VHH binders against q9xw16. Designs and how they scored, part 158

Target 1, 132 residues: q9xw16
Amino acid sequence: MSGWNAYIDTMTAAAPSIKRCAIVGAADGSVWARTEADNVFKASEEELKTFVALFNDVTQVPAKGADIEGVHYVVPRTEESLIFGKKENTGFFAVKTKSAVLIAVYEGPNEVAAQVRKAVESMQTYLNNAGY

## First folded at step 15 (VHH)

Design gb56 (framework vhh_8ghr_2)
Fold by ESMFold2-Fast, scan of step 15:
Structure gb56 (fold): chain B 132 residues (1-132), chain A 123 residues (1-123)
Amino acid sequence: as target 1 above (132 residues)
Amino acid sequence: EVQLVESGGGLVQPGGSLRLSCAASGFTFSDRYAIGWVRRAPGKGEELVARISGSGEYTSYADSVKGRFTISADISKNTAYLQMNSLRVEDTAVYYCARGYPPISEGDYFDYWGQGTLVTVSS
């Protein structure tokens, strides 16, 4: 219920295909805000700590994949500040800013994925420009 | 139980200096939060004069104070500072310390505010 919840609301309004999302600290994976109730983002603090550490060397991620909410995703490739994966009809995009990692989980086909990626990258740019 | 407590305000001559302090309790400075100094001058609206990230790595200033004011944070003391140099009569205002986030839309977002400290610059 922090002021970071407004950013969750902004992302989900921009891309309604996002089913669950979170904003976490890049240094430690601490949750700043996440979707709750029927759309609760379920990742444990230990899983998130492991996940954000992947951004220390994204080149290693395609070989081992990534775990989010207890689900193992195949990561086909990475970019400097972007990790994404797909498993059946579920996928995710995670982007790193200066201080945060934004994680969005979606369900749907490839055109839905494109909308979610756009929303997450737009928020990444916004937060980087704001010093986050 | 989040609290921000300002100190260091007072009367100063034009060209003088003051250092404001903002002691935070009920949360720890981290890259999750920003700390801002917002002032309200008589007859004017609110102005964000300076902002620092919780990590202390990123700062920004209003054009009206750039080069004269410096914001800093002592993470170990959980305290932020505003060093005000070359003070002008138009810097007269109540100065508030606030815990903040990146701006939402076109506005700055702050969820907790101190009580304010008065700075009067006059001859």
Scores: ipSAE 0.325, ipTM 0.619, lowest interface PAE 3.1, mean pLDDT 87

Design gb57 (framework vhh_8ghr_2)
Fold by ESMFold2-Fast, scan of step 15:
Structure gb57 (fold): chain B 132 residues (1-132), chain A 123 residues (1-123)
Amino acid sequence: as target 1 above (132 residues)
Amino acid sequence: EVQLVESGGGLVQPGGSLRLSCAASGFTFSDRYAIGWVRRAPGKGEELVARISGSGEYTSYADSVKGRFTISADISKNTAYLQMNSLRVEDTAVYYCARGYPPILEGDYFDYWGQGTLVTVSS
């Protein structure tokens, strides 16, 4: 088990509405850490390799959407280093740092989404400042 | 088994130079990990003097050593280095190599440590 689990714990403590999340390598989609047990993040490394490659050109993502944990999400728009999607009551935020991609899956209304986005972007800023 | 083994310490005169090596086994250098050099002098606490990403691309230094020390990594050899120039008596310490992560709320976060190598700066 990777010591990166401490950062998963930090994000889920800051935003308890996060149902599942992971920290993966930006270059290869390898899992550094993820939620486990009853809230296990179930994306395969092959799916994650495809997902992190979306950050090579985020402008293409809204036309085709994104797949996480075998679920296809509508991506209404992207920002540099941020992809987010929605499907019914489930959504995700994914942010790219220098070396990592942080993915958080949540359930709930827009107020919940805002809290999850804030937690993920806070961790993104922190990791970028630490050289990650 | 994860191991970090330091070498290159010794006695040097003020103004001199030393190069420390940290050979890693049981894991490979990658963007996932940082390597840090942490020193402990008699009567002082631990100080993180330098950190490098496992890819070798990102470095940081304590203000006390900035401009004098350079951290680097040879990914093919799975070895990190600390080049120490313009050494001062106050650089005298045991230097540890450690595998690390970004700092957490409690401070610097390292999970595996080498045995340490003594650096003595004295005339």
Scores: ipSAE 0.309, ipTM 0.609, lowest interface PAE 3.1, mean pLDDT 87

Design gb58 (framework vhh_8ghr_2)
Fold by ESMFold2-Fast, scan of step 15:
Structure gb58 (fold): chain B 132 residues (1-132), chain A 123 residues (1-123)
Amino acid sequence: as target 1 above (132 residues)
Amino acid sequence: EVQLVESGGGLVQPGGSLRLSCAASGFTFSDRYGIGWVRRAPGKGEELVARISGSGEYTSYADSVKGRFTISADISKNTAYLQMNSLRVEDTAVYYCARGYPPIPWGDSFDYWGQGTLVTVSS
């Protein structure tokens, strides 16, 4: 377990309801690690660059929503360093650290969403404490 | 291919200073990657002496070198450094630089290692 993929594995182990996830650079949306194969995170580099730029002013996001993997999500509200969205029975949580943005896409009801949020926020805290 | 090449080692008297360099190729120093300096003396275990995060905002040092060693990185030269001051005989070791990630308790924090550079501190 070396490299950024170890952090992907940690989040998916903590919240098995995560269908796909990625760790991307906060400055440019470059992919550091993502789920692959049957769980491949499908967002393009251009889409990710647009997505991470949303963290420059999260207060504007609820009016427009957010696009991940070509899917448009309704964003009901944002918190500092947190964007989350919903589309039917699917959703995502995205958190910004000093250097990265962590994105987790899940499927399930609100109880599942809470577990996914906890996993993503735990990793956010861990990475921030390590200077990332 | 990812490579790390150390330089700057040599013989120095106790109390002296050396600056080690770690030149990277096949990747760029950026927010994504950190760098660590690890040393190994004959008959002793491996010791992580210094670490710097990719952003440069976090640095850490082993208690044995704290206050004497300083880690830094120059993004424009794609090179990391270890400034070693007030050197002691106990600092004699082969010094390796390694590409790193945030430490995790269940896995390795480093994936690529340099060849090492020898530092000898003797009277």
Scores: ipSAE 0.271, ipTM 0.620, lowest interface PAE 3.7, mean pLDDT 87

Design gb59 (framework vhh_8ghr_2)
Fold by ESMFold2-Fast, scan of step 15:
Structure gb59 (fold): chain B 132 residues (1-132), chain A 123 residues (1-123)
Amino acid sequence: as target 1 above (132 residues)
Amino acid sequence: EVQLVESGGGLVQPGGSLRLSCAASGFTFSDRYSIGWVRRAPGKGEELVARIYPSGEYTSYADSVKGRFTISADISKNTAYLQMNSLRVEDTAVYYCARGYPPIPEGDYFDYWGQGTLVTVSS
C-alpha cells in the first residue's frame, strides 16, 4: 500500500514538473499509490476503470480523447503502451506495464513534457523488468 | 492488520523435502505485491531465496537453490508456498516470508515480514 509511494517519489524527483501522479492496477484501475501532501491525484474509481480499459485498444483513443480528473484531454496519437494528452498548458502521460498503469499529470511547455515522458517511460521499463 | 505467518519448518535428513507455507492476512494476493522467502543461518547474513511476482507468472531464485526449490501461491487461500527438495545441510536456517515491491537503489524492498520458521537439515 504505502510502499508503492516510493515509486511515485522516484518519478517526481526525476521530473519535478509532475503536478499529480498515480500508479493504478491495469486490470481494474484500483489505486496502488497516488501523490500525497499538496498535490492529491483526484480521479474516481469509475473514471480510472474506464481509463485503464483504453489500453485494450489504444488505436481508438485519438478519435475520442481521454478523461482524467474530470478534465477532457485531446489525445493526438497513441503508441503501443502509451497514451498521452494535452489540454492548453497541461498534459499527461500514461503508460501500461504488465500489472500497472502509471499516470502523470504535468503543467508546462514541451521541454517539460519531454522530461515527464522520460521519467514515466523509465519507470515503465523498470517495473516491467521487475515483473510488474 | 497486515500479517504473514509461516509454517512447515522442521527437522529433515539431507536429500529430504519440506514444504513451507506463508499465510497472509490484512491484504489479498494480487498483482500489486511480490512475496519472497528470505533465510538467515546463525552467523550469516540474509539471503533472498525465492520470489514470486504479482502476476504469479514470473518467479526468481537464488543460484544456491535453483532447480531444488519452487515458489508458488494459491490466491484462493491467500497463501504462498516454498517447496524445498534435495535439502542440504547448508540449507539449515530460519526462513522468513516477506511482502515485497520492485527493488529500490538500497536493494530488495520488503515492508512486512513473518515470524520465521526453522528448517534444520541434519547431517
Scores: ipSAE 0.377, ipTM 0.670, lowest interface PAE 2.2, mean pLDDT 88

Design gb6 (framework vhh_8ghr_2)
Fold by ESMFold2-Fast, scan of step 15:
Structure gb6 (fold): chain B 132 residues (1-132), chain A 123 residues (1-123)
Amino acid sequence: as target 1 above (132 residues)
Amino acid sequence: EVQLVESGGGLVQPGGSLRLSCAASGFTFSDRYAIGWVRRAPGKGEELVARISGSGEYTSYADSVKGRFTISADISKNTAYLQMNSLRVEDTAVYYCARGFPPIPEGDYFDYWGQGTLVTVSS
């Protein structure tokens, strides 16, 4: 096993519609794990540092949107620890835990989005309960 | 370069106490990692006796040590501790500090290990 990559594997097994995924530090956006090989998550650490800072005040995000992997997403709304966005047939869910941010990029309609959201929120709960 | 250095092992009588220390270098005690204490006695397999999350908020213990051992972390010193009370002859083992991650359903994964420190409980 490869540490944090085991959690990436768990989420992608639970929601096969996830195309790319990462677990990053909430404080600095440093990459702890990401999908590899055919589904490399390509966001730079500088972009991720900017992205995780959005969780400092999620209420501002819908007015500005969010950038992931150089793609600008419309963010229709946020919740305390959840940012999600859409761009054409692509979308993402990002959830914050005590110490991490989980980011999952998917392709497909709203029905697919529901499965992806469930997978990342389940992992969020699991990690929060483990002290992360 | 990640390194974990244990200290505090030694000889104690049954019912005594010891405090083990695990000094970490090459990474910061923060969020990404967990620290575990794993012991191995002659003729026995490895046993994870205690784990603490990188945040310090989550701890877990093996049933064999629950109520007797306490794991803690001092983030400012980048050091984890295992306070061992009410020691028994059966606690005699080499104790390893290891860097790990949150628990996964299929088992614990540790990527770096200290050299170990011997704890002998004998009358």
Scores: ipSAE 0.289, ipTM 0.607, lowest interface PAE 3.6, mean pLDDT 87

Design gb60 (framework vhh_8ghr_2)
Fold by ESMFold2-Fast, scan of step 15:
Structure gb60 (fold): chain B 132 residues (1-132), chain A 123 residues (1-123)
Amino acid sequence: as target 1 above (132 residues)
Amino acid sequence: EVQLVESGGGLVQPGGSLRLSCAASGFTFSDRYAIGWVRRAPGKGEELVARISGSGEYTSYADSVKGRFTISADISKNTAYLQMNSLRVEDTAVYYCARGYPPIPEGDYMDVWGQGTLVTVSS
C-alpha cells in the first residue's frame, strides 16, 4: 500500500464512523489511497473523474446532486472547496486541497456527520499547509 | 520495479558546485508524491535537505542549505535535481533521493529510496 494510506488511517481514527474513505487526485480523480476489504471504497475511475470535475464550479452542484459509489446524494449547498451530501442515514463529505480530493462516506445521525466533517476538514488544512 | 537512481556525485573543492540527478522508474512524478533529498555523513544523523512537491509548486529546505541548494523536477524526464552551490566541507555526505508524502505524526515519511551518491568536498 502507498504512503497515502497513513492519511486514511488518521482520518478514520479521528472519526471512526467513516465507513469508506478515499484520497484521489484533484486533476484526474486517480485513486492515491482508499479503504479496503470490508470497507472498500467502490467508486469507479469514470465516476471519480466526473466527481472531481464538480470542484471546477461547486455552485452548480446543489441543483444536480452528486454520485459516489453509484449512489445519488442530495447536495444541500456547497462551499468553495467542500461538497457534502445526504441520502437517508448515509452521507459524504468531500474537500479539495491544492492537489487532492478527500472523500469520506459515513453512516449515522447529525452528530456523526459533524465528527466526520471535522476530521476531513482538519486533514484538508494539514495537506494544504504541507503543499498538497 | 519502482526505483530511484541517483547520479552526479563526486569530489569538489570548497566553494564549488555539483548537480545531483534522481531518475525515477516504475512510477511517474506527479502531484501525488513529493521528492526529497536526504543526506547522511559519518557520525551524523540523516537530514532532509530539500523537498519538492510533485506539482513543483512547493519547495522547502533545511536551514543548513537554504540559499545554496535548489531542488527542481523535470516531469517530462521523470527526473529530480539538486543543484548544490557554494559547497562546504560539512556538506560531505552520501545523498539519497527519496519519494515522500506529507509528514506523518512521527515525522517525514519516505517509501522509495535510491542507492545514494557520495559527495566529497575536499578539505
Scores: ipSAE 0.347, ipTM 0.642, lowest interface PAE 2.9, mean pLDDT 87

Design gb7 (framework vhh_8ghr_2)
Fold by ESMFold2-Fast, scan of step 15:
Structure gb7 (fold): chain B 132 residues (1-132), chain A 123 residues (1-123)
Amino acid sequence: as target 1 above (132 residues)
Amino acid sequence: EVQLVESGGGLVQPGGSLRLSCAASGFTFSDRYAIGWVRRAPGKGEELVARISGSGEYTSYADSVKGRFTISADISKNTAYLQMNSLRVEDTAVYYCARGWPPIPEGDYFDYWGQGTLVTVSS
């Protein structure tokens, strides 16, 4: 396990409703760290490369949706460095930093989603301030 | 295979200067990795003294060395440096170069370490 797993652990402790998450390279989608064992983040290398490329033009994403772990999510809107989506009882938040993309998949109602978004955005701010 | 090789350690008098080098192989400096300098003195635990992000934009220092030490990186040479000025007897330690990630409130994490270089500050 990589040292980036400490950041995964920090996010999941802050928002226990995160079921699976990963930190991947913004340029290539390479996995730096992800949840493991019973909570393994299962996205393929090809899928992640495609996913991180969405941040090159987030305005196009709501028309197409996004695929994570083989699941197609409806993306209602995006912000400059934020893509989020919903599929039935699951959802995700993905944020881009200077060098990384943080992806968190969660289950639960809108109140849970707000807590997950806060945890992911807090980590985004922290990593950007640290030069990542 | 990831390797970090330190050099530049030695004996220096109090108030003197020394520059440590850390040559990296098996990976290249990028926004993905941080490089840190960690020291271990006799009878003390590990102390993270300086850190630089792969982008070069973020640097941090322990309070014990702030203003005296400067960390830098030459991306084209895949080498990190620790410039140590105004050295004190208490800076005597083995200095390790390590590959790691940004600081968090619970501490910093490193996955690969060099073998260390000894710095002795003595009159």
Scores: ipSAE 0.011, ipTM 0.214, lowest interface PAE 9.0, mean pLDDT 83

Design gb8 (framework vhh_8ghr_2)
Fold by ESMFold2-Fast, scan of step 15:
Structure gb8 (fold): chain B 132 residues (1-132), chain A 123 residues (1-123)
Amino acid sequence: as target 1 above (132 residues)
Amino acid sequence: EVQLVESGGGLVQPGGSLRLSCAASGFTFSDRYAIGWVRRAPGKGEELVARISGSGEYTSYADSVKGRFTISADISKNTAYLQMNSLRVEDTAVYYCARGHPPIPEGDYFDYWGQGTLVTVSS
């Protein structure tokens, strides 16, 4: 829809195991771009507002876990601008940039998770360097 | 409907100054979008002369205008500005305001453009 969809396409091409993803505003969780149709990212506005607020203090997240698309994920640990979680064969990586939060939901084993993380972190670096 | 409307162009002598304005409607300046000023002169192609993030925090300039042009934004007025000082004959061009996204690997991406305003620098 918007030019931000080009970044969704880039991440999905780099890591085809991403099942659904979104780029949302860091301040309010507003959706800038997301996967659609058969791969629609289904998080509500309220859920996304709550989720992006987790980046205000990531150290508290492992005790509570995180909710994405109505699914509760166990978050084993966090890094400064990275929240990731796992539930059975499904997982996610979320990274914060200056202005955005990138969320990628994937399905697959640990090798797949590593590729998804790399794709999301590469995009994080790219957007930060572009001033976002 | 997304619209960008430029104003402030005109005829000016070398060494003079002009301030261009870009009034945006149909979207709000935010962290999601950037605003760029792109000029086009016959025979020179298009040149991105200045860019500002929607938040106003990040600016960049083409080497040809660095130190002479200043881009700014008034978020409350949803308007971006290009202050052009020490104008030269080679700055003569149609100046377009454009809504941008972060650069893709192939270059800058702009999805909406104003209709342009002519700047003529001549004695």
Scores: ipSAE 0.023, ipTM 0.413, lowest interface PAE 6.6, mean pLDDT 85

Design gb9 (framework vhh_8ghr_2)
Fold by ESMFold2-Fast, scan of step 15:
Structure gb9 (fold): chain B 132 residues (1-132), chain A 123 residues (1-123)
Amino acid sequence: as target 1 above (132 residues)
Amino acid sequence: EVQLVESGGGLVQPGGSLRLSCAASGFTFSDRYAIGWVRRAPGKGEELVARISGSGEYTSYADSVKGRFTISADISKNTAYLQMNSLRVEDTAVYYCARGRPPIPEGDYFDYWGQGTLVTVSS
């Protein structure tokens, strides 16, 4: 029923190393779509509300890190509307659009990370151009 | 059951104004959904004339209607509006409100449509 599931499918097809993925509301962290079944994105409502609030001032994030699915990630740096983190062989990219935050959790080396980043940034561009 | 119901269409003279309403039921307006106004004139394809986020914060318009049409939403009433000013004969069409999702490489997509309301601009 939700057309947002198609965008999850598009990102995971573009970057198969994405293990779990979600699209959430930028204002409140409400889940619009997420991967399910064997790849279920497990973040709680409270955690997502806290996470999306990080985009209010991304410059503070490297000092504290970020929590996704109960896992604490080191955030080496941030860019405008981009937070990314690493924890050993796993990592995430989160990008903010006008109305949404896209979160992709992946596993693999830096070459895989670059592919995942490209996929989420491409989707960010499409959504912004669509007024989301 | 998701429904979108348009109202406010009718006959108006060139230079006149109309306000279309789109009452939504079966879901609540939020940033998860855009609401679009799409028109179809006889012999022409569909044209997306205006789009608004469910929060009401973000709007966009087709070049053909910029400065003349205004889209808005009343979140408490779960209703979207299209204020049409300085109407032209070329604005004659059936106007549909639709619940939208973002475009992807294949194009814009809407998952639910209203029944449409006819707007006729004629002297």
Scores: ipSAE 0.076, ipTM 0.430, lowest interface PAE 5.9, mean pLDDT 86

Design ia1 (framework vhh_6fv0_2)
Fold by ESMFold2-Fast, scan of step 15:
Structure ia1 (fold): chain B 132 residues (1-132), chain A 120 residues (1-120)
Amino acid sequence: as target 1 above (132 residues)
Amino acid sequence: QVQLQESGGGLVQPGGSLRLSCAASGFTFSSYAMYWVRQAPEKGLEWVSTISGSGGSTYYKDSVKGRFTVSRDNAKNTLYLQMNSLKPEDAAQYYCARGLPPWSPGYDYRGQGTQVTVSS
C-alpha cells in the first residue's frame, strides 16, 4: 500500500460525494493511488496518458471534451490547472500540481459539485506546498 | 548532484534490437524505482516502463509488452532497457527517470536522453 492512499482517504472524507478518485503522475498518467473495490476508479492506462496530456494546452479542451473511465464529458471551460466536466448527473474535477493530477468523479447536482471542487483544490494547494 | 546518463541508442531496421543503459549517480540507486520514458518528434512524453528499487517488479506500456524488458544492476548503479522487435512507432528520444517518494509512480529527475531511430 503506498502512502498516497492517505491523500485519497483525506479527500474523500472532506467530500463524501466523491464516488471515485485517483492521483496520477502529471508526466505519464501512471496511477499513484486510486479508490478501490466498490468505488474502483477504472480508467485505463492509455486513457490516463491522454487525459494528463490535456494539461499541456487546456485551451483546446472545451472543443474536444474529455474522456474518463470510458465516459465522454463536455468541458465547458478550463482554468490553467483545472479541467472540469459534466455529463447529466455525473461530473469530474481534475487539477494539476507540479508532479501530479488529481481526478475526482462525483454524482449529484451543482451543490455537490462545489464541495468536490473545494476538496480537490485544497489537496492541490497542499501537494504543491509539499513539493509535489 | 543527481545525475542520469543514457546511452545505447542508434539506428536499427524494423525488427531489430537495441539495449539502452542509464548510469545513475548522486543518490542511493537501490532505494528508488526507475522509469523509462520516451518522446517522439511532435508527440508528448510517453511512459514506457517501470522497475522497482529491488528489481522485483516491472511494468510496461501495453504496446511494448513482450518486446521490451527493463532490468537493473544495483551494484553498478545502472538501469537497462532491452528493446526487441523494434517498430517504426518506437522511434523516439528515450530518457531514464528517477521515481518520486514515497515510491509511487511519478518522477523528479530525468537524463538528457538517447535517440532511437527505426528505419531502413
Scores: ipSAE 0.000, ipTM 0.109, lowest interface PAE 13.8, mean pLDDT 82

Design ia10 (framework vhh_6fv0_2)
Fold by ESMFold2-Fast, scan of step 15:
Structure ia10 (fold): chain B 132 residues (1-132), chain A 120 residues (1-120)
Amino acid sequence: as target 1 above (132 residues)
Amino acid sequence: QVQLQESGGGLVQPGGSLRLSCAASGFTFSSYAMYWVRQAPEKGLEWVSTIYGSGGSTYYKDSVKGRFTVSRDNAKNTLYLQMNSLKPEDAAQYYCAKPLPPPSPGYSLRGQGTQVTVSS
């Protein structure tokens, strides 16, 4: 393997509860890499542009929620450079780096959420240190 | 110098079993999660299983749950994958993997791999 797809595989290996994930450009939401085949990440370019713009002011997100793959998620709160949400037994974590946004969609109860968050935040730290 | 050496692959009939091994050296094995990944000739690299350093937490690709069991022997620096009830869809080159640094891009610390063929 090579390129940005290797980062996707690293995150999914670290947190197998991740069902779909992507690495997208922070400025425009362009897809750099995503899960494919049976686990294809299905967000449109327009949806991703809207989503990455949420990081311009994360404090406004809990009032609106967030849409990923056409699914509206309740966002209970945000943290600096972190947006996360829940919709029944599905959820997501999204973190911003210098030039990218990492999005991971998972399925399962809150018990699996901590591992998904750790995987996404670990990759965020790595990419920031690499200059991305 | 980090080294990983896979073994245990072979040809087996559908429903058969194989046990893969990965001998690791050059790093503190017990401190790292280890992965089994596989690649069939016309498919991309697929994650198969994860086992954390303590051996207490294991995770599997949905299609292998109940059939495959990952384990490790930290005293011997060895990772195992017990594969039961093998199906034709399991045929692939199997690799053990350790990211460097965590989380690092890719499976650059894969060994040479070991081939698993499932056919009549």
Scores: ipSAE 0.000, ipTM 0.151, lowest interface PAE 12.0, mean pLDDT 81

Design ia11 (framework vhh_6fv0_2)
Fold by ESMFold2-Fast, scan of step 15:
Structure ia11 (fold): chain B 132 residues (1-132), chain A 120 residues (1-120)
Amino acid sequence: as target 1 above (132 residues)
Amino acid sequence: QVQLQESGGGLVQPGGSLRLSCAASGFTFSSYGMYWVRQAPEKGLEWVSTIDGSGGSTYYKDSVKGRFTVSRDNAKNTLYLQMNSLKPEDAAQYYCAKDLPPPLPGYSLRGQGTQVTVSS
């Protein structure tokens, strides 16, 4: 687990606007690493299992929305291996690799969202290039 | 505690086949996805395959797709990797994992692994 925490640190350093984030298994939603303490990512194991299953057919997600940390987000659209949502001044980006799903929750306007998306997609690219 | 025991490796010629097994204990096997990873002598740890808890969804590294098949027997707490059409680049120590280790050099894995050698 501790080795994956270095990747959490990399993402939060690249985008300090990330409030909470996690790296979870794409197959089962198991947590490999997450922010802790004052920035603890609060999603339950059951919620994460449900969430990662959304990647089996992302085209259905905009009609239903998505739940993260007990908060229901409106998902305006999806892209290949990308689900993102908004609720008032909060939002999230979730990207899938072959082995992992990276989830980052943020607060702030569109400029903040753009920085968070870039950080998450950069990590997605890195993991894909590493064969993950 | 989580325990994983790999077996089934060996020496094979290019184009040959091997079936690897991973015996798991210490956790509710069917509730977790499982992974196969490998490490060649001068390379870092490399992800090979993923299978979900039910066995219904599988994922593969591009270079092994169509040649390797991951499966599981939840009643026996056992994970398998069927390797066909083996190539020299597949030679590595193979490990199973409950939690996918990061792609960092020198990361310690739970099991002893099983060695796959592909001769000329």
Scores: ipSAE 0.016, ipTM 0.351, lowest interface PAE 6.1, mean pLDDT 85

Design ia12 (framework vhh_6fv0_2)
Fold by ESMFold2-Fast, scan of step 15:
Structure ia12 (fold): chain B 132 residues (1-132), chain A 120 residues (1-120)
Amino acid sequence: as target 1 above (132 residues)
Amino acid sequence: QVQLQESGGGLVQPGGSLRLSCAASGFTFSSYRMYWVRQAPEKGLEWVSTISGSGGDTYYKDSVKGRFTVSRDNAKNTLYLQMNSLKPEDAAQYYCAKDLPPPSPGYSLRGQGTQVTVSS
């Protein structure tokens, strides 16, 4: 079975306000794991390929924004391995590791956003240390 | 053929301890990361811990940090999980898993698991 789904479960347990999330390949945007059923992460293969390429030059992202699941998000700023965006009460955090990109979509106020960011960054640290 | 055999589960009261073992065969044990994962009834598979091939690097799910310790004995091809201060939320079927090499990252389950029950 896909071992990567266990990491999805870890993140959603740590931050229950995550509505949908995925772990994708950093090189090509291929899906390694994602939330399913009522919480299915709906990004297309083409969209994910475009999205992971944003990490090649994160400094350009605030001027363009980012598209996830057909939704255009305003990206106020980026950090070296972090892209995040907001659209009204919906937002996302995406972090890059050596081999993967973690994407978490959430709904809620700033307090919720902080919890989601912490969960995603904790997993980023874990995967980098594990060689991914 | 990869074989994994878990043991050491049982019924324990909250605050109790258990030590799980995983006997591995069919591959070069010391060359692979190993995982402990668990599954409670009606829930999905949940990652608990990772240990590097040498045993030098360990990683844990936040809710078990400070309570669980993963270790391995490469001479015996055995993986361990020491579980202290057990909580009702830790009750699950526990499995050990072998890392899958790139390009298929992840892990594989081959054992039957060992049941951990925590009564409250």
Scores: ipSAE 0.000, ipTM 0.127, lowest interface PAE 11.8, mean pLDDT 83

